# Ledger of designs, part 32: VH-VL binders against NAD kinase (nadK)

Target 1, 268 residues: NAD kinase (nadK), of Syntrophomonas wolfei subsp. wolfei (q0aze0)
Amino acid sequence: MKIILVNNRFKENTEKKAQEIAGQLSALNVEVIIDNGLDEPYAGTVDFIMVLGGDGTMLRAARRYGQRAIPVLGVNMGTVGFLSNIEINELAEYLPLILREEYSLEARMMLEVAVFQQQSLLTRVFCLNELLLRSNSPRMLSFALEISGQKLEPYRGDGLIVSTTTGSTAYSLSAGGPIADPQLDAFIVTPVASHIINKRPLVVSPEREISLHLLEEREAIIGIDGQIKMDFGAENRVLIKRAPHPLLMVNLKAKPFFTSIDRSLQRQ
Short names: E, the ipSAE of ESMFold2; O, the ipSAE of OpenDDE; V2, 0.75 times the mean of E and O plus 0.25 times the DockQ between their complexes.

## First folded at step 18 (VH-VL; framework fv_bermekimab)

Design P1 (from M5 with heavy chain W104Y; at its last look DockQ between E and O 0.74; V2 from the best seeds 0.00; counts 0 for: pae E 2.4 > 2)
Fold by ESMFold2, look of step 18:
Structure P1 (fold): chain C 268 residues (1-268), chain A 123 residues (1-123), chain B 107 residues (1-107)
Amino acid sequence: as target 1 above (268 residues)
Amino acid sequence: QVQLVESGGGVVQPGRSLRLSCTASGFTFRSYAMHWVRQAPGKGLEWVAIISYDGSNTYYAESVKGRFTISRDNSKNILFLQMDSLRLEDTAVYYCARTPKYTYGSGRYFDYWGQGTLVTFSS
Amino acid sequence: DIQMTQSPSSVSASVGDRVTITCRASQDINRWLAWYQQKPGKAPKLLIYAASSLQSGVPSRFSGSGSGSDFTLTISSLQPEDFATYYCQQANSFPYTFGGGTKVEHK
């Protein structure tokens, strides 16, 4: 068995623990690949991914590995979030179950984001939480939203969020979107500081394709999971659809979403 | 053949800027974290900065933080060090260095070094 | 910053001698220590990583030991090409820091 341990090299406590866990796994004849964020994503075949850290480290793992249909376990290292399943001090208890593959999987929808310049594909990325389109200047944006070829009335404001249900508790929430059950598959489309009073958040079928482009020259940014930024201008458009594969999150311990909302949101 | 070749060193005035380059060959540059390490003449080694494989994460020694910027161009296999507000204590040979990947040595141990480029001061 | 104290600052030795160089960290750095060799006008060369692991292509007469705060580089039988300056480096925490160096000189 071959696993990836994902952590953040710049968080020393996760680095020390990652090496400790790698040693324990190697003693059990498990081959371990270290992904501390400094190296290109590992391209070889693996059976399991263990993420040591908070939601930010899980988001990076999802973008790097989420389309590969590999079980991903979130292990919390101190900061309570929405994407960890077990605490680090519980890992020894659950390790035998992990090795015997005695766990369930929860599928979490991901976005596939394709950014174009004119008619040429610039990049394709995946995200777990959301795409953000926002102004990069004091001036508001004027932009078009199309859903499966259906053109909505133009938007005017600071931007727009296209989120998964998993991302409903991230930037979408701050912009006025609903908290959604992450077991649902849907897009949540949330305007950011809309000048147009009747532009409300939309909940959209995961089978739709969403398109965005600017209606006038403005400096804008596309943000992915709050961690990747790309310049976006009038010559660009972005297409968003459900990713081919969901993130397969490992479930070892029941973690009821609704009873944990208050704790997870109060960490700030 | 892993090769790292620094350039851009020279004589500068204090308070001015200088940009160092490190051209990489013989390995897949875009897969690796890269570092700068310096050595004042007749002195020991001082680590300066690290940059992740894609440039998204950087970390600096306190002595250069806010003045130096590490960056990379993965399409041309070039590592950069932009040095602003230069001081006399920045006099050194500057080396670029690589660390291994996918192991505990990632970001830790400098398995390949360039030949170095000297930065000195006038006036 | 983690301070690395390297001893001795120099040693005079003959070919065939056993040479021992020590390095002390100001705090626990686990096994995250490397040893480098540097000759005049050349870049450093990695000898030992993770305190005791021999880098590929390095002769087996070089060995490293230690963990926590105290580390040792040993050259079991000094060869003519081993006259050089040796540095330890902690790789536990940023900023990475080096010892002051040990110059191994011909007696």
Scores: ipSAE 0.525, ipTM 0.798, lowest interface PAE 2.4, mean pLDDT 90
Fold by OpenDDE, look of step 18:
Formats: C-alpha cells, structure tokens, sequence
Structure P1 (fold): chain C 268 residues (1-268), chain A 123 residues (1-123), chain B 107 residues (1-107)
C-alpha cells in the first residue's frame, strides 16, 4: 500500500504528526509520500490520501489530487470544519481498517473552473468549494451571468459565488447562500452584496454550465476555495461546470451533518 | 546533471537594493521548493528563505524579513532573491539550494547547491 | 528559533584517525538533522540526512547517529580529502538553522 500524507509545512503541529504517522506507516511496510504543500503534487500512483489538518488542507488536497479518483480521508487536528471525518486521536483506532481498505466512500461534486483570455484558456482548476468573482476596488462590478446559454439580467454588486453543495457551508453561507445537503449535486449561485437587495441565490442543476464575464472595464479577481487568487478583467471569461470526477471522501465514521451544523457554525 | 548557477552579486552601498538570480538546469525546476542560504566571510551558514514549487508559499529568516523577497519564474527555471534596504551584516556569499521532495526523511535537506554569488559593501 | 551547538569548533587529526563531531539542538528535533562538508571556496556538500542516512555518493566512512537533541558525525578513518569544515543543520522547523561548524585540520 502507498499513502500520501497531506499537511501544511508551516503548521508545526500537523508537520510533527505527519512525520510521526509516516514513521508508523513505514514500520508497517506502507510506502509513504509526504505532501506538505511545498512541492508539486505527487504524480505517482497511490492507494490512499490522508489529510492532516483542517478544511483548508482538505481543499488543497482536493485540488491537487481529486481528479485522480483516490480515496481521501480528512483527519481533523483540533480545527473547526466540515471536511474531516475522524479526529487525530482516533487515527490509531481506524488505521487497521484503512490498511484493509474497509471503508465506504462518499462522492462529492467538484467544480471545473476554466478561465479564458478571449478564446484562449489561461487556467483550468478543479475545486471542492467555490469560485468567487469579486471586485478589486470599493466600486461595484457589473457582470453577466449565463446559465446553459440563458443570459440573465446583468448583475451589479461586489461579486458572485458559484459553489458546490460541499461549499455551501463555506463562503457562500457567509454571503447568504443556503445550506445544502452534501449528498446532493448542485451549483449554488450566491450574490455578494448585490445592488438588488432581494437578489436570491440560485440552485442550479449540475448538468448546466455557468459563465461569467465583466460588462465594464473594472478590476476584479477570481478566488478559488479562498486559496487561489488571480486577476480578472473585461477580456476574461470564466466557465464553470461539474468536474468530470467527484472527490472520493473516505467515510470511516458516520457524521451527522445536519445535527452538527448549528454546533459547527456557532464555533465559527 | 543538476546544476544551480547564482548571479547578480557585487559591491553595493548600504540601503541600496540588489537582485540575485539562480538558474536551474538538469531537473524539473517547477516541481521543487527552493532555498537561499548565505555565508558571511569566514563565518557559518545561515538559512535565508524558502519558496514553494509554484511560488505560492514563502518563509523568511527573521534577519531578512521585510527586506528580502524570494520569487521564481518557472517558465525560465530561475530563482530570485530581491534584497532591499541592504545592511553591512548582509555581506555574504549567497547560495541557492534545492530541497528533495516527497520522500520520508529526505526532504528539508539541501542536496544540491550553486557555487554562490558574493555580496559586499562599499562606503 | 532552534539553536544548534556544534563541538568542537576545530579538531586536529591525522590521516587514518577516527574523528567525531557533535551537534546539540536547543530542543527536540527528532531525527531531522543533516551534516554538510564544506571545503574552502566551495559550496557545502550534503553528507548525511535524517540523522543517519548517507547521501548517495558519500563514502561509507562517514556515518551519522543520534536523535532528539544530541547528534554525532563520525569519520571512521580520516582521508586526505576529508580535511574541511563540517556543519550540522536542523530541518525540524523553520527557520532552519546550522551549527557553528567544525574545522578538521591536519595535525
């Protein structure tokens, strides 16, 4: 068996634990790759991904490895979040199950985000939570939203979020989006400080495609999962669709999503 | 063959700026975290800064934080160190170094070094 | 920051001698210690990583041992090309730090 341990090199607690776990796994004749974020994603074949830390580390792992259809386990290390399945102190208990591949998988829809310059592709990213279009100035943006070829009325506001159901409890929630069942596949389109006060979030079929572009010469940015940032201007277009592959999240321990929402959100 | 070649060193006045470059070859530069390490004349080694493979993450020694900027151009296989507000204590040979990746226990160490470039000061 | 105390600062030895250099960390650094060799006018060369792993191409007369806070580099039989300055480096946490160096000189 070959396992990737994903952590953050600059978070010492996760680094220490990653090294400890790596040693333990090695002693059990498990090959270990450590991805602490400093290096390019490991390109070799692996059987399992263990994410040590919080939601941010999981999001990074998803972007780096989600398209490879590898089981991904979130191991929480004392942070508040929605993407971890077990606690670090539970790992020893569940390690035999992991090694025997005795676990269930939960498929989570990801976004495929493509950013264009005219007709040229600048970048393509798969992400677990959301794409954010946001003004880079105190002034509102004017932008066009198109869903499956249907052109909506121009949006005016600070920005727009296109989120997965997984991402519904992330930035979309802060912007007034609905909380969605993570077992449901859908886009959530949430306005950020819309000029139209009553502009409501949209729940959109995962079969549809969403496109965004600016209607005026303004400075904006694209944000992905709160970790990737890039400039976005009038010459750019963004196309969002369902990623061809879901993230396969390992389910070792059943977590009651709806009964834990209030508790988790209150902690934030 | 892995090669790292530093350039840009020279004689500068205190308070001025200097930009060092390190050209990499013989390996997939864009895949590796890179470092700067310096050595004052007749003194020991001092770690300066690290940059992740894609430049998204950096960390600096306290002695250079706020004055030095590590960056990279992966399209050209070049590592940079922008040094601003230079001080006499910055006098050193500056090395760029590669850090092995992925392997348990083998990361974090500098397996390849450049020949270094000297930064000195004039009054 | 983690301070690395290296001893001795210098050692006089002859070809064939056993040379031992010690490095002590101000805190537990597990096994995340490297040893480098540096000759005058040259860049450092990695000898040992992870406290005891020999870098590829390094002669077997070099060995590293230790864990926690106390580490040792040993040259079992000193060769003429081994006269140089040696440094330890901790890679447990940022910022990475080096020992003060040990100069191995000809007796």
Amino acid sequence: as target 1 above (268 residues)
Amino acid sequence: QVQLVESGGGVVQPGRSLRLSCTASGFTFRSYAMHWVRQAPGKGLEWVAIISYDGSNTYYAESVKGRFTISRDNSKNILFLQMDSLRLEDTAVYYCARTPKYTYGSGRYFDYWGQGTLVTFSS
Amino acid sequence: DIQMTQSPSSVSASVGDRVTITCRASQDINRWLAWYQQKPGKAPKLLIYAASSLQSGVPSRFSGSGSGSDFTLTISSLQPEDFATYYCQQANSFPYTFGGGTKVEHK
Scores: ipSAE 0.415, ipTM 0.792, lowest interface PAE 1.6, mean pLDDT 93
ESMFold2 (binder alone), look of step 18: mean pLDDT 92; pTM 0.940

Design P2 (from M5 with heavy chain W104F, light chain F94W; at its last look DockQ between E and O 0.73; V2 from the best seeds 0.58)
Fold by OpenDDE, look of step 18:
Structure P2 (fold): chain C 268 residues (1-268), chain A 123 residues (1-123), chain B 107 residues (1-107)
Amino acid sequence: as target 1 above (268 residues)
Amino acid sequence: QVQLVESGGGVVQPGRSLRLSCTASGFTFRSYAMHWVRQAPGKGLEWVAIISYDGSNTYYAESVKGRFTISRDNSKNILFLQMDSLRLEDTAVYYCARTPKYTFGSGRYFDYWGQGTLVTFSS
Amino acid sequence: DIQMTQSPSSVSASVGDRVTITCRASQDINRWLAWYQQKPGKAPKLLIYAASSLQSGVPSRFSGSGSGSDFTLTISSLQPEDFATYYCQQANSWPYTFGGGTKVEHK
């Protein structure tokens, strides 16, 4: 068995734990690759991915490895989040199950985000939570939203979020988007400070494609999962689709989503 | 053969800016985190900064934080160090260095270094 | 920051001698210590990583030992090309830090 441990090198507690776990796994004749975020994603074949940390680390792992259909386990290290399945102190208990591949998988839809310069592809990214288009100035953006070839009325506001159902509890939520069942596949299109006060979020079929471009010569930013940032201008367009592969999240411990979200929201 | 070649060093006045470059060859540059390490004349080594493989993550020594910027152009295999608000204590030979990938325990050490480029000050 | 203290600062030795250099960390750094050799006017060269792992191409007369806070570099039989300055480096915590160096000089 070969396992990738994903952590953050700049988070010393996760790094220390990753090294400890790596040692333990090695003692059990498990090959271990440590991905601490400094290097490019490991290109070799692996059987399992263990993410040590919080939601941010999981999002990075998803972007790096989600397209490879590898089981991904989130191990929480004392942070508040929605993407971890077990706690670090529970890992020893569940390790035998992991090694025996005795676990269930939950498929989570990801986004395929393609950014173009005119007709040329600049970048393609798979992400678990959301794409954000926002103004890079105090001024509102004017942008066009197209869904499966249907052109909507121009949007005016600070920006727009296109989120998965997984991402519904992330930035979309802060922007007034609905909380979605993570077992549901759908796009959530949430306006950010829309000129139209009552502009409602859209729930869109995962079978549809979403296109965005600016209607004015203004500077904007594309954000992906709150971690990737790139400039976005009038000559750019973004195409959003359902990713061809879902993230396979390992389910060792049943987590009650709705009670958890309720608890989390009450603590904020 | 792995090779790192620094350039851009010279004599500067305090408060001025300087940009160092490190050209990499002999390996897949875009895959590796890179570092700057400096050494004052007759003194020891001091770690300066790190940048991740894609430039998305950086970290600096406190002594240079807010003044120095590490960046990279993976299309050209070049590592940069933008040094602003330079101080006399910044006098040093500046080395670029590579960190090995993935391997248990190996990613923490500098396995390849450039020849260094000297930064000094004029009164 | 983690402080690395090397001792001695300098050592005079002859060819064939056993040379021992120590490095002490101000806190536990596990096994995340490297040793470098630097000759005048040259860049440092990695000798040992992870406290005791010999870098490829480095002669077997070099060895590293230790864990926690106390580490040792040993040259079993000093060769003419080994006269240089040696540095330890911790890679346990940010920022990475180096020892003050040990100059191995000809007696």
Scores: ipSAE 0.453, ipTM 0.795, lowest interface PAE 1.4, mean pLDDT 93
Fold by ESMFold2, look of step 18:
Structure P2 (fold): chain C 268 residues (1-268), chain A 123 residues (1-123), chain B 107 residues (1-107)
Amino acid sequence: as target 1 above (268 residues)
Amino acid sequence: QVQLVESGGGVVQPGRSLRLSCTASGFTFRSYAMHWVRQAPGKGLEWVAIISYDGSNTYYAESVKGRFTISRDNSKNILFLQMDSLRLEDTAVYYCARTPKYTFGSGRYFDYWGQGTLVTFSS
Amino acid sequence: DIQMTQSPSSVSASVGDRVTITCRASQDINRWLAWYQQKPGKAPKLLIYAASSLQSGVPSRFSGSGSGSDFTLTISSLQPEDFATYYCQQANSWPYTFGGGTKVEHK
């Protein structure tokens, strides 16, 4: 059995725990591949991905591996969030179940984001939480939103968030979007506006295609999961679709979404 | 055969700028984090900076933070160090270096080094 | 920053001698320590990683030991090609830091 162990090289205590876990796995004849964020994603065949850290480390793992149909387990190393399933102090208890594949999987929709310059594809990325379009200056943006070829009235404001249901508790929530059940597949389109422009959030079928472009020259940024940013100008367009494959999250311990909302939001 | 070749060193005036290059061959450059390490003539080694495989994460020694910028061009297999606001204490041979990947040695141990390029100052 | 104190600063030795070099970290660095050999005008060469693991192609007369804050490099029987300067490096925390070096000279 081959496992990727995902951690963050810049958090010293996380690496110490990762080494301890890797030792336990090696003693059980499990081959361990280390992904600390510095190296290209491992391209070889693996059976399981274990993420040691918070929601941010899970977001990176999802972007790197989420399209590969590999089970991904979130192991919390401190602050509880929305994407971990078990705590680090529980891992020894659950390790036999992991090795015997005695767990269920919960599918989480991801976004496929394609950024163009004129008609030429610049980049294609995947994300678990959201795409953010925002102004990179004190001035508001004027931009067009198109949903499956249907042109909406122009937007004017600080920006726009297109999130998954999983991302509904992230930036979308702070911008006034609804909390969504992560078991639903949907886009949530949330304006990031000052009190000058008032447009309501939209909940959109995952089968739709969403297109964004600027209507006038302004400095803007595309943000992905709050962790990647790209410059975005009047010559650019972005297309957003449901990703080909959901993230397959391992469920070892029941973590009821609705009863945990307040605790998880307070502790983010 | 892993090969790292630095260039761009030379004699500069304090306060000016210089850009070092490191050309990589014999391995898949875009898969690895890369480092700069320097050594003043007749002195010990000082780590300077790291850049992740895709350039998205960097970290700098405090002595160079805000003045030096590490970057990479993965299409050309070149690592760069842009050195601005140069000071006399930046006099050194500058090495580019690689670490292994997919192990706990990633980002830690410099298993391959270039030959170095010398940066010095005129009066 | 983690300070690395390397001792001695130099040692005079003959071919065949056993040479021991020590390195002390100002904090616990687990096993994240490397040893390098450097000859004049050349880049350093990795000898030992993870405190005690021998790098591929390095002769078995080199060995490393220690953990936490105290580490040792040993050359069991010095050879003519081993006259060089040796450096330890902690790799526990950014910024990485090196010891001051130990010059091994022909007696």
Scores: ipSAE 0.612, ipTM 0.819, lowest interface PAE 1.8, mean pLDDT 90
ESMFold2 (binder alone), look of step 18: mean pLDDT 91; pTM 0.925

Design P3 (from M5 with heavy chain Y102W W104Y; at its last look DockQ between E and O 0.69; V2 from the best seeds 0.00; counts 0 for: pae E 4.4 > 2)
Fold by ESMFold2, look of step 18:
Structure P3 (fold): chain C 268 residues (1-268), chain A 123 residues (1-123), chain B 107 residues (1-107)
Amino acid sequence: as target 1 above (268 residues)
Amino acid sequence: QVQLVESGGGVVQPGRSLRLSCTASGFTFRSYAMHWVRQAPGKGLEWVAIISYDGSNTYYAESVKGRFTISRDNSKNILFLQMDSLRLEDTAVYYCARTPKWTYGSGRYFDYWGQGTLVTFSS
Amino acid sequence: DIQMTQSPSSVSASVGDRVTITCRASQDINRWLAWYQQKPGKAPKLLIYAASSLQSGVPSRFSGSGSGSDFTLTISSLQPEDFATYYCQQANSFPYTFGGGTKVEHK
């Protein structure tokens, strides 16, 4: 069995703990790769992914490995967020269950994001929380939103968020979007500082295809999960679909979403 | 054949700035974390900074934190070191260096080095 | 930061001699130690990684040993091209740190 231990050496004090866990697993004849974010994603076959850190580290793991249909366990290292399942101090207790594959999986929808220049694909990325289109200047954007080929009335404002239900508690919430049950598959489309008052957040079927482009020349940015940034201009178009595979989150310990909302939001 | 070639060193006045560059070839540059390491004349080696493969994470030695900025351009295979508020103790040959990918533990050994570029001062 | 103490500072030796260089870490670094060779005017060259693993293209007369906090580099039979300065480096954690160097010089 081969596993990846994902951490962020630069932002969290997880390196020593990752070494300890790797040693324990090696003693059990488990092959371990440590992914601390310095190198491109590990290319070889992997059976399980363990994320040591907070929601930000989980977002990175999801983007790097989420399309491989590999179980991913979030292990909290201090500050409790929305995406961890167990605490680091509980890991020894749960290791036998992990090794025997005695756990359930919860599927979390991901976005597939394709950015084009005219007809040419520039990049394709996946995200767990949201895509943000925003202005990169004092001037607001004028942009078109299409949902499955249906053109909505033009938007004007600072930008737009297209999030998953998992992302509903992130930037979308701050922009006025609803909190959604992460077990639902849906897009949540949330305007950012819209100059047009009747542009309300939309909840959209995951089978839809969402397209965005600028209606006039402006400096704009596409943001992915608040961690990746790309320039976006009038020559570009972005296409958003449900990703082919959901993130497969390991569930070892009950973590009721609704009863924990207030506590989780305060700890962000 | 892996090659790393530094440039941009020279003679400067204290308090001024310089930008060093390192041009990489013979490997997939965008797949690797990259480093700067320096060596004062007649002295030992001092690690300076690291940047992740995609440029999203950086870490600095305390002696240069806040004054130096590491960056990279993966489209041109160039590593940079912007050195601001230069001090006399920054006098050194500056090397760019590479580490292997996906090593167990910290595993960060500098398997390839450039030839170095010298930074010195005039009064 | 992990301090690396390297000894001796210099070694006077002849071709054919066995040379040993030691390196001590201020804390346990497992086996995450590297050795480098540097000749005047040249960049360092990796010799040994992970305490004892020989880098590709390095002659077998070089060997490394140790774990935890105490490490050695051995040159079993010194050759004329081995006169150089040698550095150890801990690769365990940021910031990476080097020993002060050992100059191996001709008697």
Scores: ipSAE 0.236, ipTM 0.653, lowest interface PAE 4.4, mean pLDDT 88
Fold by OpenDDE, look of step 18:
Structure P3 (fold): chain C 268 residues (1-268), chain A 123 residues (1-123), chain B 107 residues (1-107)
Amino acid sequence: as target 1 above (268 residues)
Amino acid sequence: QVQLVESGGGVVQPGRSLRLSCTASGFTFRSYAMHWVRQAPGKGLEWVAIISYDGSNTYYAESVKGRFTISRDNSKNILFLQMDSLRLEDTAVYYCARTPKWTYGSGRYFDYWGQGTLVTFSS
Amino acid sequence: DIQMTQSPSSVSASVGDRVTITCRASQDINRWLAWYQQKPGKAPKLLIYAASSLQSGVPSRFSGSGSGSDFTLTISSLQPEDFATYYCQQANSFPYTFGGGTKVEHK
């Protein structure tokens, strides 16, 4: 068995733990690769991914490895989040199950985000939570939203979020989006400070495609999962689709989503 | 053959700015975390900064934090060190260095170095 | 920050001699220690990584040992080309830090 441990090199607690776990796994004749974010994603074949840290680390792991259909386990290290399945102090208990591959998987829809310059592809990214289009100035944006070829009325506001159901509890929530069952596949399109006060979020079928472009010569920013940032202008467009592969999240411990969300939201 | 070539060093006045460059060749530059390490004349080695493979993460020694900026252009295979508010204690040969990926504990050790570029100060 | 104390600061030796250099970390750095060789006017060269792993192309007369906080570089039989300054470096945590160096000089 070969396992990737994903952590953050600049978070000392996760680094220390990653090394400890690596040692333990090695003692059990498990090959271990540590991905601390400094290098490009590991290109070799692996059987299991263990994410040590919080939601941010999980999001990075998802972007790096989600397309490879590898089981991904979130191990929380004392942070508040929605994407971890077990706590670090529980790892020893569940390690035998992991090694025996005795766990269930939960498929989470990811986004395929393609950014274009005219007709040329600039970048393609798979992400677990959301794409954000926002103004890079105090001024509102005017942008076009198209869903499966249907052109909606122009949007005016600070920006727009296109989120997965997993991402519904992230930035979309802060922007007034609905909380979605993570077992549901759907796009959530949430306006950010819309000029139309009562502009409602849209729940869109995962079978549809979403296109965004600016209607004015303004400076904007594309954000992905709150970690990737790129400039976005009038000559750019973004196409959002369901990713061809879901993230396979390991479920070792039953975690009740709806009761957990109540607890998490009350702590914020 | 892996090669790193530093440039941009010279004589500067205190308080001024200088930008160092390191041109990489012989390997997939965009895949590796890169570092700057400096050495004052007749002194030991001092780690300065690190940048991840995609430039998304950086970390600095306390002695240069807030004054130096490490960056990279992966399309051109160039590593940069923008040095602002330079001080006399910044006098050193500046090396760019590569850290191995994956196998060596995720870029912990410097397996390749440039020849270095000297930064000195005028009185 | 982790302080690396290297000793001795200098050593006089002859060709064929066994040379030992020590490095002590102010805290446990596991096995995350490297040794470098630097000759005058040149960039450092990696000799040993992960405390005891020999870098490719480095002669077998070089060896590293230790774990935790105490480490040793050994040159089993000093060669003429080995006269240089040697540095240890901890790679356990940021900021990375080096020892003060050991100059191996001709007796």
Scores: ipSAE 0.616, ipTM 0.857, lowest interface PAE 1.0, mean pLDDT 94
ESMFold2 (binder alone), look of step 18: mean pLDDT 91; pTM 0.935

